Miniprotein binders against b1l550. Designs and how they scored, part 176

Target 1, 279 residues: b1l550
Amino acid sequence: MRLPEELLERARDIHSEAPSHRIKLDRVGSFGLKVPVEFKGFLLLAEADVWVSLPEGRRGVDLSRQVEAIYELSNPPKDPFSLCREAAISLLEKLNYADSSGVSIRFDAPLQDGESLKYYGVEISSIASDEIINKIRVEILGMTACPCTAELIRAYKSSEIAATHTQRSLGILEVSTKAEHPDPDKLASIIERAMSSPLRTYTKRPDEGGLVIRSLSNARLAEDVVREMIHLFLEEFGHLPEDTHILAAVRSMESVHMHDIYAERSFSLDEIRKEISSH
Below, E stands for the ipSAE of ESMFold2; O stands for the ipSAE of OpenDDE; V2 stands for 0.75 times the mean of E and O plus 0.25 times the DockQ between their complexes.

## First folded at step 14 (miniprotein)

Design qa12 (at its last look DockQ between E and O 0.93; V2 from the best seeds 0.80)
Fold by ESMFold2, look of step 14:
Structure qa12 (fold): chain B 279 residues (1-279), chain A 89 residues (1-89)
Amino acid sequence: as target 1 above (279 residues)
Amino acid sequence: SEFTVEAEINGVRIRIEVEVDGKEIRITVTIEKDGRRIRFMYVITSPEKLAKYLEEIERIIRMFGADPEEVKRLIEEARRLIEEILERL
């Protein structure tokens, strides 16, 4: 049943009233929305959050309008990165009382893996005010091989054994910038290339042997994986604004221990360039 | 900046600033309507991405209520000028 629109003349506009406690709010929105997106020819069901700021003089947010903003842009399904940026701007246009808005979108990105598929995690956001800040976080698993154990085994009785423990490691790149979101496939590629070897969806025994041998010949400390990720990032994305902020991290699920190894570095492009040039 | 394209369409003020730096094209868009100003940027390192981001800019400008045909002409003008600069390089 649809109520008569004439009732709007008699009803208070609760949202536009002043609250009894005049306190601004930083984020008021709808979280956990299911939004269809199109990514590299795949139709995916992503999860999205949308919000705006609420000034101290306004009692409530027009929640239906903010949900409307993202769903209008998601039909038909489109590129999640364009959707994220456009929805953030649309929120500010539609909700003129807010001084900022935000959108986040999360999905698993498919990636070709030989004749099969694998995936990596993507979370993007766009925060709009007088300017737009775009953020992307990419997470992908790779393989690492421990160089410390490899050296110990090599030194054992002058052995020619090329062996060490190998494990899955989670690589993370997170980028915050005024420019458009970096390509997630390029970020995932940087992470994988920094590892000892990529992971495969499946392998046959000869391929599995080759994968392990490759990892042994490219053994790396978690610290060195992070350093390599930074080096590769600078080569690929040095064009981004100088105040672009990056977090590079690795969490290695060490196969011979009950605990993980973690290494992390955050920096701005300006900061890291100064650091490198000082050596 | 290398050049600036400005327009006012249906009360929406638009400024597109383009700066070419080596192989990089930096596009900064400022949209102002009813006292609100929004500014965003793209850094394009390949010509094939230019069309994609110009289409996104067009969609964003139209969100503010600007006439679609006039916005389309504005974007086409910006694209032509960018391509002319790229041809000189």
Scores: ipSAE 0.722, ipTM 0.906, lowest interface PAE 1.3, mean pLDDT 89
Fold by OpenDDE base, look of step 14:
Structure qa12 (fold): chain B 279 residues (1-279), chain A 89 residues (1-89)
Amino acid sequence: as target 1 above (279 residues)
Amino acid sequence: SEFTVEAEINGVRIRIEVEVDGKEIRITVTIEKDGRRIRFMYVITSPEKLAKYLEEIERIIRMFGADPEEVKRLIEEARRLIEEILERL
């Protein structure tokens, strides 16, 4: 049932009214939208959040215009990075009372693994005001092998390859920059290369054995993984603006404990370069 | 900056600033309309990225109500100048 449009002439514009309390809001929007995106030749249904700021003198946001803004740009489906940036800007233009806007888009990114696919999690965000800041978060699972247990077992029984516990570890890279969003496949690759070994969607028995041997031969602490991620990031993304902010983190789902091991470093490119150069 | 392209189209003021940092080209776009200012940046590392981001910039400028043909001319001018830089790198 649709109400007669003529009622709009008689109804108060509730959104444009003065609020009972004159307080600015930082974010008002629609969360959990589903939008189609094109990514590496795949058509994906991504989850999206869209928001704007609300000035102290306005009761509410025109939420319909926010939804229209992202869906207009989503047809035809485009890459999620361009969609994110364009939508953030479109929100500011369409909602002229807002001094800031934001868009976040989340999906599982396909990654080729032989004849099959694996995936990583990605969240793409753009926050627009006088300047636009682009944020990307990539999360991918790898495998770590514990060097401490390996060394203890080696000391107990002489072996060329010491047994140790292995576990899945979640690697995280979050980048916030004034530049465009960094390549998520490169970020995922950095994380995988920083682990003891990557995960595989499918393995034959010889391949699985080889994967495990690789892990055992490249045993790493969670701390080692984070440091390696930072090192590899600087090699691949050293061209980003110096004020670019990075979070590198690992959550190791330890197989011998009921709890996880977590390690992180937050830094700007300028900060970390100064730190490394001082040693 | 290496160069700056500027235009005013239908009350939309546009600045495209191009800087060279080593082998990378930084494009900073500033759009001003009705007292609002928006600035955003791209780092160009390939010709394919250049083409993609110029198309994006063109779409963005048009969102502000700038005449599409005038915007197209502005983008083509910027393209030409950036391609001349890329040929020198």
Scores: ipSAE 0.803, ipTM 0.931, lowest interface PAE 0.6, mean pLDDT 93
ESMFold2 (binder alone), look of step 14: mean pLDDT 86; pTM 0.857

Design qa13 (at its last look DockQ between E and O 0.89; V2 from the best seeds 0.78)
Fold by ESMFold2, look of step 14:
Structure qa13 (fold): chain B 279 residues (1-279), chain A 89 residues (1-89)
Amino acid sequence: as target 1 above (279 residues)
Amino acid sequence: SEFTVEAEINGVRITITVEVDGKEIRITVEIEKDGRRIRFMYVITSPEKLEKYLEEIERIIRMFGADPEEVKRLIEEVRRLAEEILERL
């Protein structure tokens, strides 16, 4: 059932009225939208949030216009990073009463893994005002091998046995910058290379043995994984603006404990370069 | 090396600054319409991505209601100047 269009001429525009309480709102929008995206030849169903700021003098947001903005840009499906940046700007242009807008897009990114696929988590956002801030968070699982236990076993067995506990560890890189979103595959690669060994969707026994041997030869503390992530990030993305902010973290699901280990470092490019140059 | 291209199309003021420094290309875009200004940037280390981001910039400018053919000519001018600088390096 569709109501007559002529009613729009007579009805009050509730959204443009002043509210009873004149309080600005930071984020008013639609959350949990399903949007199609194209990522490396894959058509994926992503989840998106869209919002704008609402000034103290405006009662409501034109919510249908917000939803239209992202959906019209998502047909045909396109690169989620371009979609995110373009939608944020479109929202700000279309909803001229807002002083800021934001879009977030979440999806599982496929990654080639031999003759199969694996995946990692991606969440991106773009916040537009007088400038645009682009943020990306990548999460991927890898394998870590404990160097402390390896040393104890070496001492006990006169170093004849190379053994230690291994576990899955979740690596996290989060980047906030005025430049375009960094390539998520490069971020995922940095995380995997910082760990003792990557995880595979499946392996045959000789390959599985090789992954375990690799992890033993690259035993690393969670702290060392975070430091290596930072090192590799600077090599790949040191060109980004100096005020780019990074979070590097690892959560290790320690196989011999009932609890997890966590290590984290936040920094700007300017900050970390000064820290490194002071040593 | 650096250049700036400025235009006003249908009340939309556009400023595109391209800075080439060694292997790095920085593109800064400023768009002004009805007193609102927005500024965004790209930092390109692979020149092959220049075309991708110029196409994105073109789409963004069109969102503000600028005439598509004039925007296309603006972007072509930016591309020509950027390629000229890159060829001299």
Scores: ipSAE 0.710, ipTM 0.907, lowest interface PAE 1.4, mean pLDDT 89
Fold by OpenDDE base, look of step 14:
Structure qa13 (fold): chain B 279 residues (1-279), chain A 89 residues (1-89)
Amino acid sequence: as target 1 above (279 residues)
Amino acid sequence: SEFTVEAEINGVRITITVEVDGKEIRITVEIEKDGRRIRFMYVITSPEKLEKYLEEIERIIRMFGADPEEVKRLIEEVRRLAEEILERL
């Protein structure tokens, strides 16, 4: 059932009314939208959030226009980076009372693993005002081997390869920049290379054994992983603007404890370069 | 800056600046309409990226109601000048 459109002539525009309290809101929008995106030849259904600011003199946001803005740009499906940037700008143009807008798009990104696929989590965001800031968060699982336990076992029984506990660890890179979103596959690769070993979707017994041996031979603390991520990031992404902000983090799901180990560093490119050059 | 292209199309003021940073170029776009200004930037590391982002810039400018044919001419000018720079890097 659809109400007669002529009712709009008689109804108050509730959204344009003055609010009972004249307070600006930072974000008002629709969260948990599903939008199609094209990513590396895959058609994916991503989750999306869209929002704008609301001035103190306006009661509500025209939410239908927000939804229209992102879906107009989603047909035909395009890459999620362009969609994010274009949608953020479109929101500001369509909702002229807003001084800022934002879009966030989340999905599991496919990553080739031999003849199979693995994945990483990605969240792509764009925040628009007088300037646009692009943010990307990549999360991928790897494997770490504990060097401390390895050293203890080596000291107890001499072995060329010391046994140690291994665990799954989540690596995180979050980048906020005035440039376009950095390549998420490169970010995922940095995280995997910073771990003791990558995870594999498909392994035969010899391959699995080799993966474990690699981990044992490259035992790393969570702290080591974070520092390696930062190092590799600077090598690959040193061309980004100096005001680019990075979060590098690891959550190690320790196999001998009931709790996780967490390590992080937040920094700008300018800050970290000065730090490294001082040593 | 290596170059700056400016245009006003249907009341939309567009400024596109291209700068060289090492082996890369930076494209900064500023759009002004009805007293609102929006600025955004791309780092171009390849000809493929240049084409991709120029197409995006073209779409974005058109969102503001700029005439598509005039926008196309503007982008073509930027493309030509940016390609000349990339060939020198």
Scores: ipSAE 0.784, ipTM 0.926, lowest interface PAE 0.6, mean pLDDT 92
ESMFold2 (binder alone), look of step 14: mean pLDDT 87; pTM 0.868

Design qa14 (at its last look DockQ between E and O 0.87; V2 from the best seeds 0.77)
Fold by OpenDDE base, look of step 14:
Order: C-alpha cells, then sequence, then structure tokens
Structure qa14 (fold): chain B 279 residues (1-279), chain A 89 residues (1-89)
C-alpha cells in the first residue's frame, strides 16, 4: 500500500522542523547498505555506510536522498574508490544543509594465490567538507614464527633450523590522506612481506613444508612485523603528502597463549621521516 | 611548475591546479557553488591514472549542474596541461 502523495501537502515536514534541542550532529546516515562494486574484474556486493552532518537548526536528515546518492552512482557498477569519492561529494551537493559528509565501503578483496584465491579485508572511506580526506584500511592474515622460542630450542639442541611455535597474525595498514586512496593490493603485499611468511589457500605437501621452513628461517616478533611494515610502506608510498597519517599494526594470535599480542604505531609521513633521519 | 585552469560555469567556479611534485603530478580541484567550497586532490603516477581521474573530475563537476560541453572544454585544457608535464618527467 502506498499512501497518497497529496498527504505530503497536509503533513508537516518533520525533518526541516526545529529540534527540541539545538545541537549539531556530526554523523547521521544509513549504515549497512549493500552496493555493487567492480574490483579487479570481480563484481562484488560491498557493505556501505553513508552519512552527513546535521545542523543544530534541523531536526532530521533526508535519509532517502542519501540512499539515492550512492545508488545513482553505483549503476553501472564502478570501482569502489571512485564510488566512495563521488558519493561523498554528491551527498554534500544533494544535502546542502550539511557541512560534511562521509562514505565507507567494506568488502573482502580477492587476491590471486596460484590457481586459487585468497583475500584481504578492505574498508575504503571518504570524508568531505571544505576538503576531502580519503581513508583506506587493509587487513590481511599472515604467519609469524616466534624468534624467542626458536632461540631457546636452538640453545637446548643445536640445529640449523630451530623448531618454534607459529601462529596466524593479522596485519593492518590504515592510511588517511588528502590524495586518492592508495593501492590496496600494494598495502596487502607490504603486510605479507613484513610477516614470517604469507598464508596460502592451496598448498601441496612440499610447498607447505617450504612455507613452514621459510617462516622458521624468518622468525619475527610482532614488533618486528610492525617496523618492517613501516619500512616497506615508506619505500612504496613515500610520495604521498607529508600530512598523510598512517596506522601500522599487527595482532598475533599466539598459539601458546590464550591471548593475542598486539603492536602498533600511528604517525604522519613527516613525523616518521624526521624520526628515522635522526638515527 | 604549477599551472591553473579556471572557469565559471552556471554559477559554479572551478579551479584545476596541475603541479609537479618530484616525479609525480598533483591535480587539485576546487569547486565553489553557493558559498560552499570543496577541494580534492589526486597524485598522478601513470597515464592510465590520469585518464581515470580526469573522467572522475568531469563527473564530479557535472554533479554541480555545470554545462557538460563547457565542462568538457575545461577538462580537455587540464588534460593537455597534465600530459605536457608527464611527457617532461
Amino acid sequence: as target 1 above (279 residues)
Amino acid sequence: SEFTVEAEINGVRITITVEVDGKEIRITVEIEKDGRRIRFMYVITSPEKLEKYIEEIERIIRMFGADPEEVKRLIEEARRLAEEILERL
């Protein structure tokens, strides 16, 4: 049943009314939308959040216009980066009472692994105001081997390759920049290269054995992983604006403990360059 | 080197700045309409990125109600400037 449109002439516009409390809101929007995106030749159904600010003098946001804004731009499906940027700007244009907008798009990104696929998690965001800030978060699992246990076992029984516990570790790179979103495949590659070894979806026994041996031969603390991620990031993305902000983190799901080990560093490109140059 | 292209189309003021930063080109776009200003930037590292982002900029400017043919002329001028810079890198 659709109500008669003539009722709109008789009904108060609740959204345009003055609120009972004149307070600005930072974000009002629709969360958990599903939008199609094209990514590396895959058509994916991504999760999206869209929002705008609400001035103190307006009771509510025109939520339908927010939803329209992102879906108009999603047909035909396009890359999630362009969709994110264009949608954030479109929200400000369509909702002229807002001084800021934002879009976030989340999905599992496919990554080729021989004849199979692995994946990484990605969240792409754009926040628009007088300026646009683009944010990307990449999360990918790798494997770490503990150097401390390896050293203890080496000291107990002399071996060229010491046994040690191995675990899955989640590496995280979050980048916020005034430039366009950095390449997520490159970010995922940095994280994988910073760990003892990558994970593989498909392995034969010799390949699996080789992967484990590589991990044992490249044992790293969670702290080592974060530092290596930062180092590799600076080599690949040193061209980004100096005010670009980075979070590099790892969560190691330790196989000998009930808890995880976590390490992080937050920094701007300017700050970290000064730190490294001072040594 | 920095180059700027400016236009006012249907009450939309557009400024496109093309700047060389080391081995990269930065394109900054500023759009002003009804007292609102929006600024955004791209770092161009390849010809393919240049084409992609020029098309995006054109779409964005058109969202503000600018005349498509005038926008197209503005974009082609910005493209030419960016290509001339890329050829020098």
Scores: ipSAE 0.735, ipTM 0.902, lowest interface PAE 0.7, mean pLDDT 91
Fold by ESMFold2, look of step 14:
Structure qa14 (fold): chain B 279 residues (1-279), chain A 89 residues (1-89)
Amino acid sequence: as target 1 above (279 residues)
Amino acid sequence: SEFTVEAEINGVRITITVEVDGKEIRITVEIEKDGRRIRFMYVITSPEKLEKYIEEIERIIRMFGADPEEVKRLIEEARRLAEEILERL
């Protein structure tokens, strides 16, 4: 079923020809690849995309070389961050006609949760050209408790502990930097600590009560959560290059509304430091 | 405290700069081959990761076709100098 390799001597090399229309392409690649990765002792099946730029004078990309590059590096399975950075550089080296290369890797990261596990979303990318830009996006659910309703209930009942509506909220941290990818567990921890309380895979009644009391004691607006994420991020990652770019966001599935609430702030490290120092 | 190691191996020019300030280790790598240059960096605040990233740097340099034994010697020199700086701190 395999065709004779001798045909390669007679066939045109279509990819190296000039195209009919000499137009540069930004991303040409293979998307939706399944690659094995190792994360904190877990063997995970991640989804990856690989691409390169294509100059205006080249008709096509050697797509098999792209796929080969990432699979060679994924055997044996290794941590997805090293894989992402190494694959991006490998693509640029192997496909030297390209101005840039890119790799993205997506997986659900396991996190210990007592005697069980929970998961949070991770997407990383590395874009290589003269420099390499590494990006990581972490998404994790937490619990928020509304301080507005809590204050109304306090005023009505003259109570010291606020009762209020609680809901799941999705916290998002996205970091783009010239340094290596930040540790996703630290990003997830920042998001969870900014919330009123973390979510658990399961709890028994006494522990569940403790989580609810914690959330009521830490009632926060979506805006407060975003501000706290930024504060905690700066404490943990203020060492990154000054041009590192961050997006901090929360989408709250408000339990008493038919719609979600969203808050976000994007900034570079140098930008936010100037803003904070002016106040 | 800082150092730079430089080499040219099989037409591949490599520059590794390591800067140490307290617990912060910054590693910048430049690789040039056939007129193309790529620059990448690591900012390490956990010294246990230094060896991991040094090994990653070695694998990356070898992708460019530099002789494995010469790359290994370059990496060993960089590791030695980094460890000397960390021992003084």
Scores: ipSAE 0.731, ipTM 0.909, lowest interface PAE 1.2, mean pLDDT 89
ESMFold2 (binder alone), look of step 14: mean pLDDT 76; pTM 0.709

Design qa15 (at its last look DockQ between E and O 0.97; V2 from the best seeds 0.80)
Fold by ESMFold2, look of step 14:
Structure qa15 (fold): chain B 279 residues (1-279), chain A 89 residues (1-89)
Amino acid sequence: as target 1 above (279 residues)
Amino acid sequence: SEFTVEAEINGVRITITVEVDGKEIRITVEIEKDGRRIRFMYVITSPEKLEKYFEEIERIIRMFGADPEEVKRLIEEARRLAEEILERL
């Protein structure tokens, strides 16, 4: 059943009333929306959250207007980064009582892997007020090889055994900036290049051997993977605004341990440059 | 090298500042309507992205109710000036 439209003129506007307790809210919105996006020729189903701030004198948010803001812009499907930035601004324009808005979009990004595809995690957000802050988080798996175990085995009988434990490691780069979202493929590439070798969807025996040999030749501590990610990030994205904030991290799922190893560093571009310049 | 284009279209005040420093292009956009101001920027190292981001800027300005044809002309002017500076490099 559909109710008569005439009721809209006769009913109380609950949302515009003052609340019983006059407390502003930072985020009021719709979470877990399904939104189609176009990424590198692929049509993907992304998950989105949308929200606005709510002043202390307003009881509720017009939730249908929030959802409209992102769905209107997603027809036809377009790249998720433009969608995210545009939707955040649209929310502020549509919901004039809010002093800030936000949009987040999550999807698995395809990446060419020889003759097949692999995927890595992407989450982006845009927070709009008098300025726009754009954030991107990229997570991709790679392979690490332990240099400590490799050295012990080399010292034991180096000419007879070239070995160490290898494991999957999750690399994370998170960037918050006033500039447009960085290209996620470049962030994923930085993470993969910092590790001992990439992971493949599948390999044939000769290629599999090559990946293992590469990882042994490029054994790295989780700490050094993080340092390498930072170095590579600065080479690629040193042009971003000085107050850009970065988190670089690795979670290593150690094959010979019952627990994970974790390393991280957060910094702004201006502070890391001062740190490096002091050496 | 730097230029600024300004316009007021249907009560929407727009300022687009483009700064070119070597191969880096910084575009700062400020939109003001009814006392609310929004500022955002792009920092581009690939000139081929200029068209994409100017198209995004055009769509954003239209959200505020500015006449589409006037916005299009403003964006075309800003893009032409940016391309002229890049040609001199």
Scores: ipSAE 0.713, ipTM 0.910, lowest interface PAE 1.4, mean pLDDT 88
Fold by OpenDDE base, look of step 14:
Structure qa15 (fold): chain B 279 residues (1-279), chain A 89 residues (1-89)
Amino acid sequence: as target 1 above (279 residues)
Amino acid sequence: SEFTVEAEINGVRITITVEVDGKEIRITVEIEKDGRRIRFMYVITSPEKLEKYFEEIERIIRMFGADPEEVKRLIEEARRLAEEILERL
């Protein structure tokens, strides 16, 4: 049922009214939208959040215009990076009372694994004001082998390859930059290379054995993984602006404990370069 | 090498700055309309992305109500100048 449009002439514009309390809001929007995106030749249904700021003198946001802004840009489906940037800007233009806007797009990104696919989690965001900041978060699972247990077992019983516990570890890279969004496949590759070994969607028995041996031969602490991620990131993305902010983190789902091990470092490119050069 | 292209189209002021440092191309776009300014940037290491980003910039400028044909000419000029710089490297 649709109400008669003539009622709009008699109805107050509630959104444009003065609020009972004159307080600015940082984010008002629609969360959990589903938008189609094109990514590496795949058509994906991504989850999206869209928001704008609300000035102290305005009661509410025109939420319909926010939804229209992202869906107009989503047809035909395009890459999620351009969609994110364009939508953030479009929100500011369409909602002229807002001094800032934001868009976040989340999906599982396909990654080729032999004849099959694996995946990583990605969240692509753009925040627009006088400047646009682009943010990307990549999360991918890898395998870690514990060097401490390996060393203990080696000391107890001499072996060329010491047995140790292995576990899945979640690696995280979050990058916030004034540049365009960094390549998420490269970020995922950095995380995988920083682990003891990557995960595989499928393995034959010899391949599985080889994967485990690789992990055991490259045993790493969660701390080692984070440091390696940072090192590899600087090699691949050292061209980004110096004020680019990075979070590198690992959550190791320890197989001998009921709890996880977590390690992180937050830094700017300028900060970390100064730190490394001082040693 | 650096260049700047500027235009005012239907009350939208546009400034596109392109800097080339070795294999790095930095594109900075500033759009001003009705006293609001928006600045955004691309830092690309792959020349093949240049066309893609100029197409994006064109779409963005048009969102502000700038005449599509005038915007197209502006982008074509900026792209041409960027390509000329890249060919000299």
Scores: ipSAE 0.782, ipTM 0.923, lowest interface PAE 0.6, mean pLDDT 92
ESMFold2 (binder alone), look of step 14: mean pLDDT 85; pTM 0.849

Design qa16 (at its last look DockQ between E and O 0.95; V2 from the best seeds 0.78)
Fold by OpenDDE base, look of step 14:
Structure qa16 (fold): chain B 279 residues (1-279), chain A 89 residues (1-89)
Amino acid sequence: as target 1 above (279 residues)
Amino acid sequence: SEFTVEAEINGVRITITVEVDGKEIRITVEIEKDGRRIRFLYVITSPEKLEKYLEEIERIIRMFGADPEEVKRLIEEARRLAEEILERL
C-alpha cells in the first residue's frame, strides 16, 4: 500500500523542523547498504555506509536522498574508489545543509594464488567537507614463526633449521591521505612480505613443506613485522603527501597462548621520515 | 611547473591545478558553488590513471549542474596541460 502523495501537503516536514535541542550531529546516515562494485574484473556486492553532518537547526537528515546518491552512482557498477569519492561529493551537493559527508565501502578483495584465489579485507572511505580525505584499510592474514622459541630449541639441540611454533597473524595497513586511495593490492603485498611467509589457498605437499621451511628460516616477532611493514610502505608510497597518516599493525594469533600479541605504530609520513633520518 | 585552468560554468567556479612533484603529476580540483568550496587531489603516476581521473573529475563537475559541453572543453584543456608535463618527465 502506498499512501496518497497529497498527504505530503498536509503533513509536517519533520526533518526540516527545529530540534528540541539545538545540537549539531557529526554523522547521520544509512549503514549496511549493499552496493555492487567492479574490482579487478570481479563484480562484487560490497557493504556501504553513507552519512552526512546535521546542523543544529535541523531535526533530521533526508535519508532517502543519501541512499539515492550512492545507488545512482552504482549503476553501472564501477570501481569502489571512484564510487566512494564521487558519492561523498554527491552527498554534499544533494544535502546542501550538510557541511561534511562520508562514505565507507567494505568487501573481501580477491587475490590470485596460483590456480586459486585468496583474499584480503578492504575498507575504502572518503570524507568530504571543504577538502576530501581518502582512507583505506587493508587486512590480510599471513604466517609468523617465533624466533624466541626457535633460539631456545637451537640452543638445546643444534640444528640448522630450528623448530618453532607458527601461527596466523593479521597484518593491518590503514592510510588516510588527501590524495586518492593507495593501491590495495600493493598494501596487501607489503603486509605479506613483512611476515615470515604468506598463506596459500592451494598447496601440494612439497609446496607446503617449502612454505613452512621459509617461515622457520624467516622467523619474526610481531614487532619485526610492523617495522618491516613500515619500511616497505615508505619504499612504495613515499610519494604520498607528507601529512598522510598511516597505521601499521599486526595481530598475531599465538599458537602456544590463549591470547594474541598485538603491535602497532601510528605516524605521518613527515614524522616517520624525521625519525628514521635521526638515526 | 604549475599550470591552472579556470572556468565559471552555470555559476560553478572550477579551478584545476596541474603541478609537477618529482616524477609525479598532482592534479588539484577546486569547485565552488553557492558559497561552498570542495577541494580534492589526485597523484598521477601513469597515463592510464590520468585518463581515469580526468573522467572522474568530469563526472564530479557535472554533478554540480555545469553544462556538459563546457565541462568537456575544460577537461580537454586540463588533459593537454597534463600530457605536456608528462612528456617532459
Scores: ipSAE 0.761, ipTM 0.916, lowest interface PAE 0.6, mean pLDDT 92
Fold by ESMFold2, look of step 14:
Parts: structure tokens; C-alpha cells; sequence
Structure qa16 (fold): chain B 279 residues (1-279), chain A 89 residues (1-89)
């Protein structure tokens, strides 16, 4: 049933009233929206959250306007990064009582893998106020090979046997910056290159052997993967604003243990340069 | 080097600053309407990205209710200046 439009003239505007308790809210919004996006020729169904701040003197947020804002911009489907930044700004313009807005978008990014595909996780956000802060988190699985066990096996019989345990490891790069979102493929590449070897959707036996040999020649501690990610990140993205914040992390799903191993480092570009220059 | 283009369109004040530092173009956009001011930044190293982000900037400015034809002229001016700079890189 659709109610008569003219009732809008008589009804109280509950949202614009003052609340009983005048308390500012930081995030009021709609979470878990499904939004179509276009990424490198693929049409994907992404998950999105949208929100605005709510001043102490306003009782509620016009939630339908929030949802409308992102869906209007997503039709036709477009680049999720542009959508994220534009939607955050659109929310501030549409909901002029808010002093900040935010949008987050999550999707699995396809990545070429020979004649097949694999994927990596992407979550982006844009927080708008006097300025806009753009954040991207990339997560991709790789293969790590333990150098400690490799050395023990080498020493055991003084043999030519090259062996160690290998496992999936989840690499994470998270970047928060005032500039536009960094290219997710470049972030994923940095993570994969820091690992002992990338993972493949499938391999034939000769190629599988090569993959394992590659991983053994690049055996790395989780700590060293994080350090290599930082090194490669600075080479590629050292030009970003000095107050850009980065988190680099690895979660290794150790094949010989019941638990995971985790290593991480957070830093700003200014901070890490001072640290490196001091050595 | 640094160029600034400014306009006021339908009560929306827009400032676009194009700055060169090394191999990079930095574009800062400031939009002011009804006492609210927002500033955002792009760091660009290629002509393809320049065109993409100028189109995004145009869409953002139009969100504030600025006249589309005047916004298009403002963006065209910014494009010409940025392209001259990018050609020298």
C-alpha cells in the first residue's frame, strides 16, 4: 500500500527535531548494502556501508537519502574507487547537517593467473569532512617457506636435500592517505613479491615443481615478509603525502602448528624514513 | 611550478591548484558552499589518470549545484594548464 503524498505536509518531521538527549553521534548509516561495481572489465557485486555524523541538535538521519546517494552513483556500475570518493562527498552535500560522512566498499578483485583467474580481497573507504581521507586494505594469499627448518634439514645429513614446511600466508597492506586510493593491483603485487612464492589456481606437475623450488630459494620468516613488503611499498609509493599511514602484516597459517603466526608494522611515511635514515 | 584556477558558480566557490613536484602532478581541489569547505587531493603521474580525475572533479563540483556549462569551462581551463605542465615532464 502506498500512502497519499499530501500527508507529508501535515506530519511532523521527526528526523529534524531535537532529541531528548543532545548527544552527537559519529556514525549513523546503512550497513551491508549490495552495490554493483565495474572493476577492470568485471561486473562485481560489492558490499557497502554508508554513514554520516549526526549533530547533537538533530534527532535522526534521513536514511533513505543516504541509500539513494550511493545507488544513484552506482547506476550504471562504475569504478569502485571513484564511487567511494564521490559517494562520501555526495553524502555531505545531500545531508548538510552532518560534519562528516563515510563510505566503505568491499569486493574480491579478480587477478589473471595464466589461463585462469584468482582473486584478492579489497576494502576501501573514504571519510569526508573538511578534507577527504582515503583508505585501502588489500589482502592476498601467498606461499611461505620456513628458512629455519630448511637450515636444520640441510645440516642434518649434510645432504643436497632441500626441504622445509610451506604454508599459505595472508599478506595485508592497508594504506590511509589524503591522496586518491592507491592502485590495488600494485599493492597485491608488492605482497606477492614479498612472499616465498605466489599461489596458483592450478599447476601441471613440472610447473608445480618449479613453484616449490622458487619458494625454497626465497624462504622467509613472516617478519622478513613484512620487512620486504615495507621496502617494496616505499619504492612504489614513496611519493604519497608524508602523513600517509601504512600497516603491513602477515598472518601465516603454519602447516606444522595448530595456530597461526602474525607479524605487523604500522608507520607513516615520515616516520619510516627517519627510522631508515638513522641506520 | 604552480597554477591556480578559481571560479564562483551559482554560489559555489571552486579553487583548483595544479602543482608539479618532480615527475608528479598534484591537484588540490577546494570547494566552498554555504560556509562548508572541503579539500581533496590527487597525485598523478600519467596523462590517462589526469583525464580520469579531471572528469571525477567535474562530477564532484556539479554535485554542489554549479551550472554544468560553467563547470565544464573551468575544468577545460584546468586541463589545458595541467597538460602543458605534463608535456614538460
Amino acid sequence: as target 1 above (279 residues)
Amino acid sequence: SEFTVEAEINGVRITITVEVDGKEIRITVEIEKDGRRIRFLYVITSPEKLEKYLEEIERIIRMFGADPEEVKRLIEEARRLAEEILERL
Scores: ipSAE 0.693, ipTM 0.901, lowest interface PAE 1.4, mean pLDDT 89
ESMFold2 (binder alone), look of step 14: mean pLDDT 79; pTM 0.743

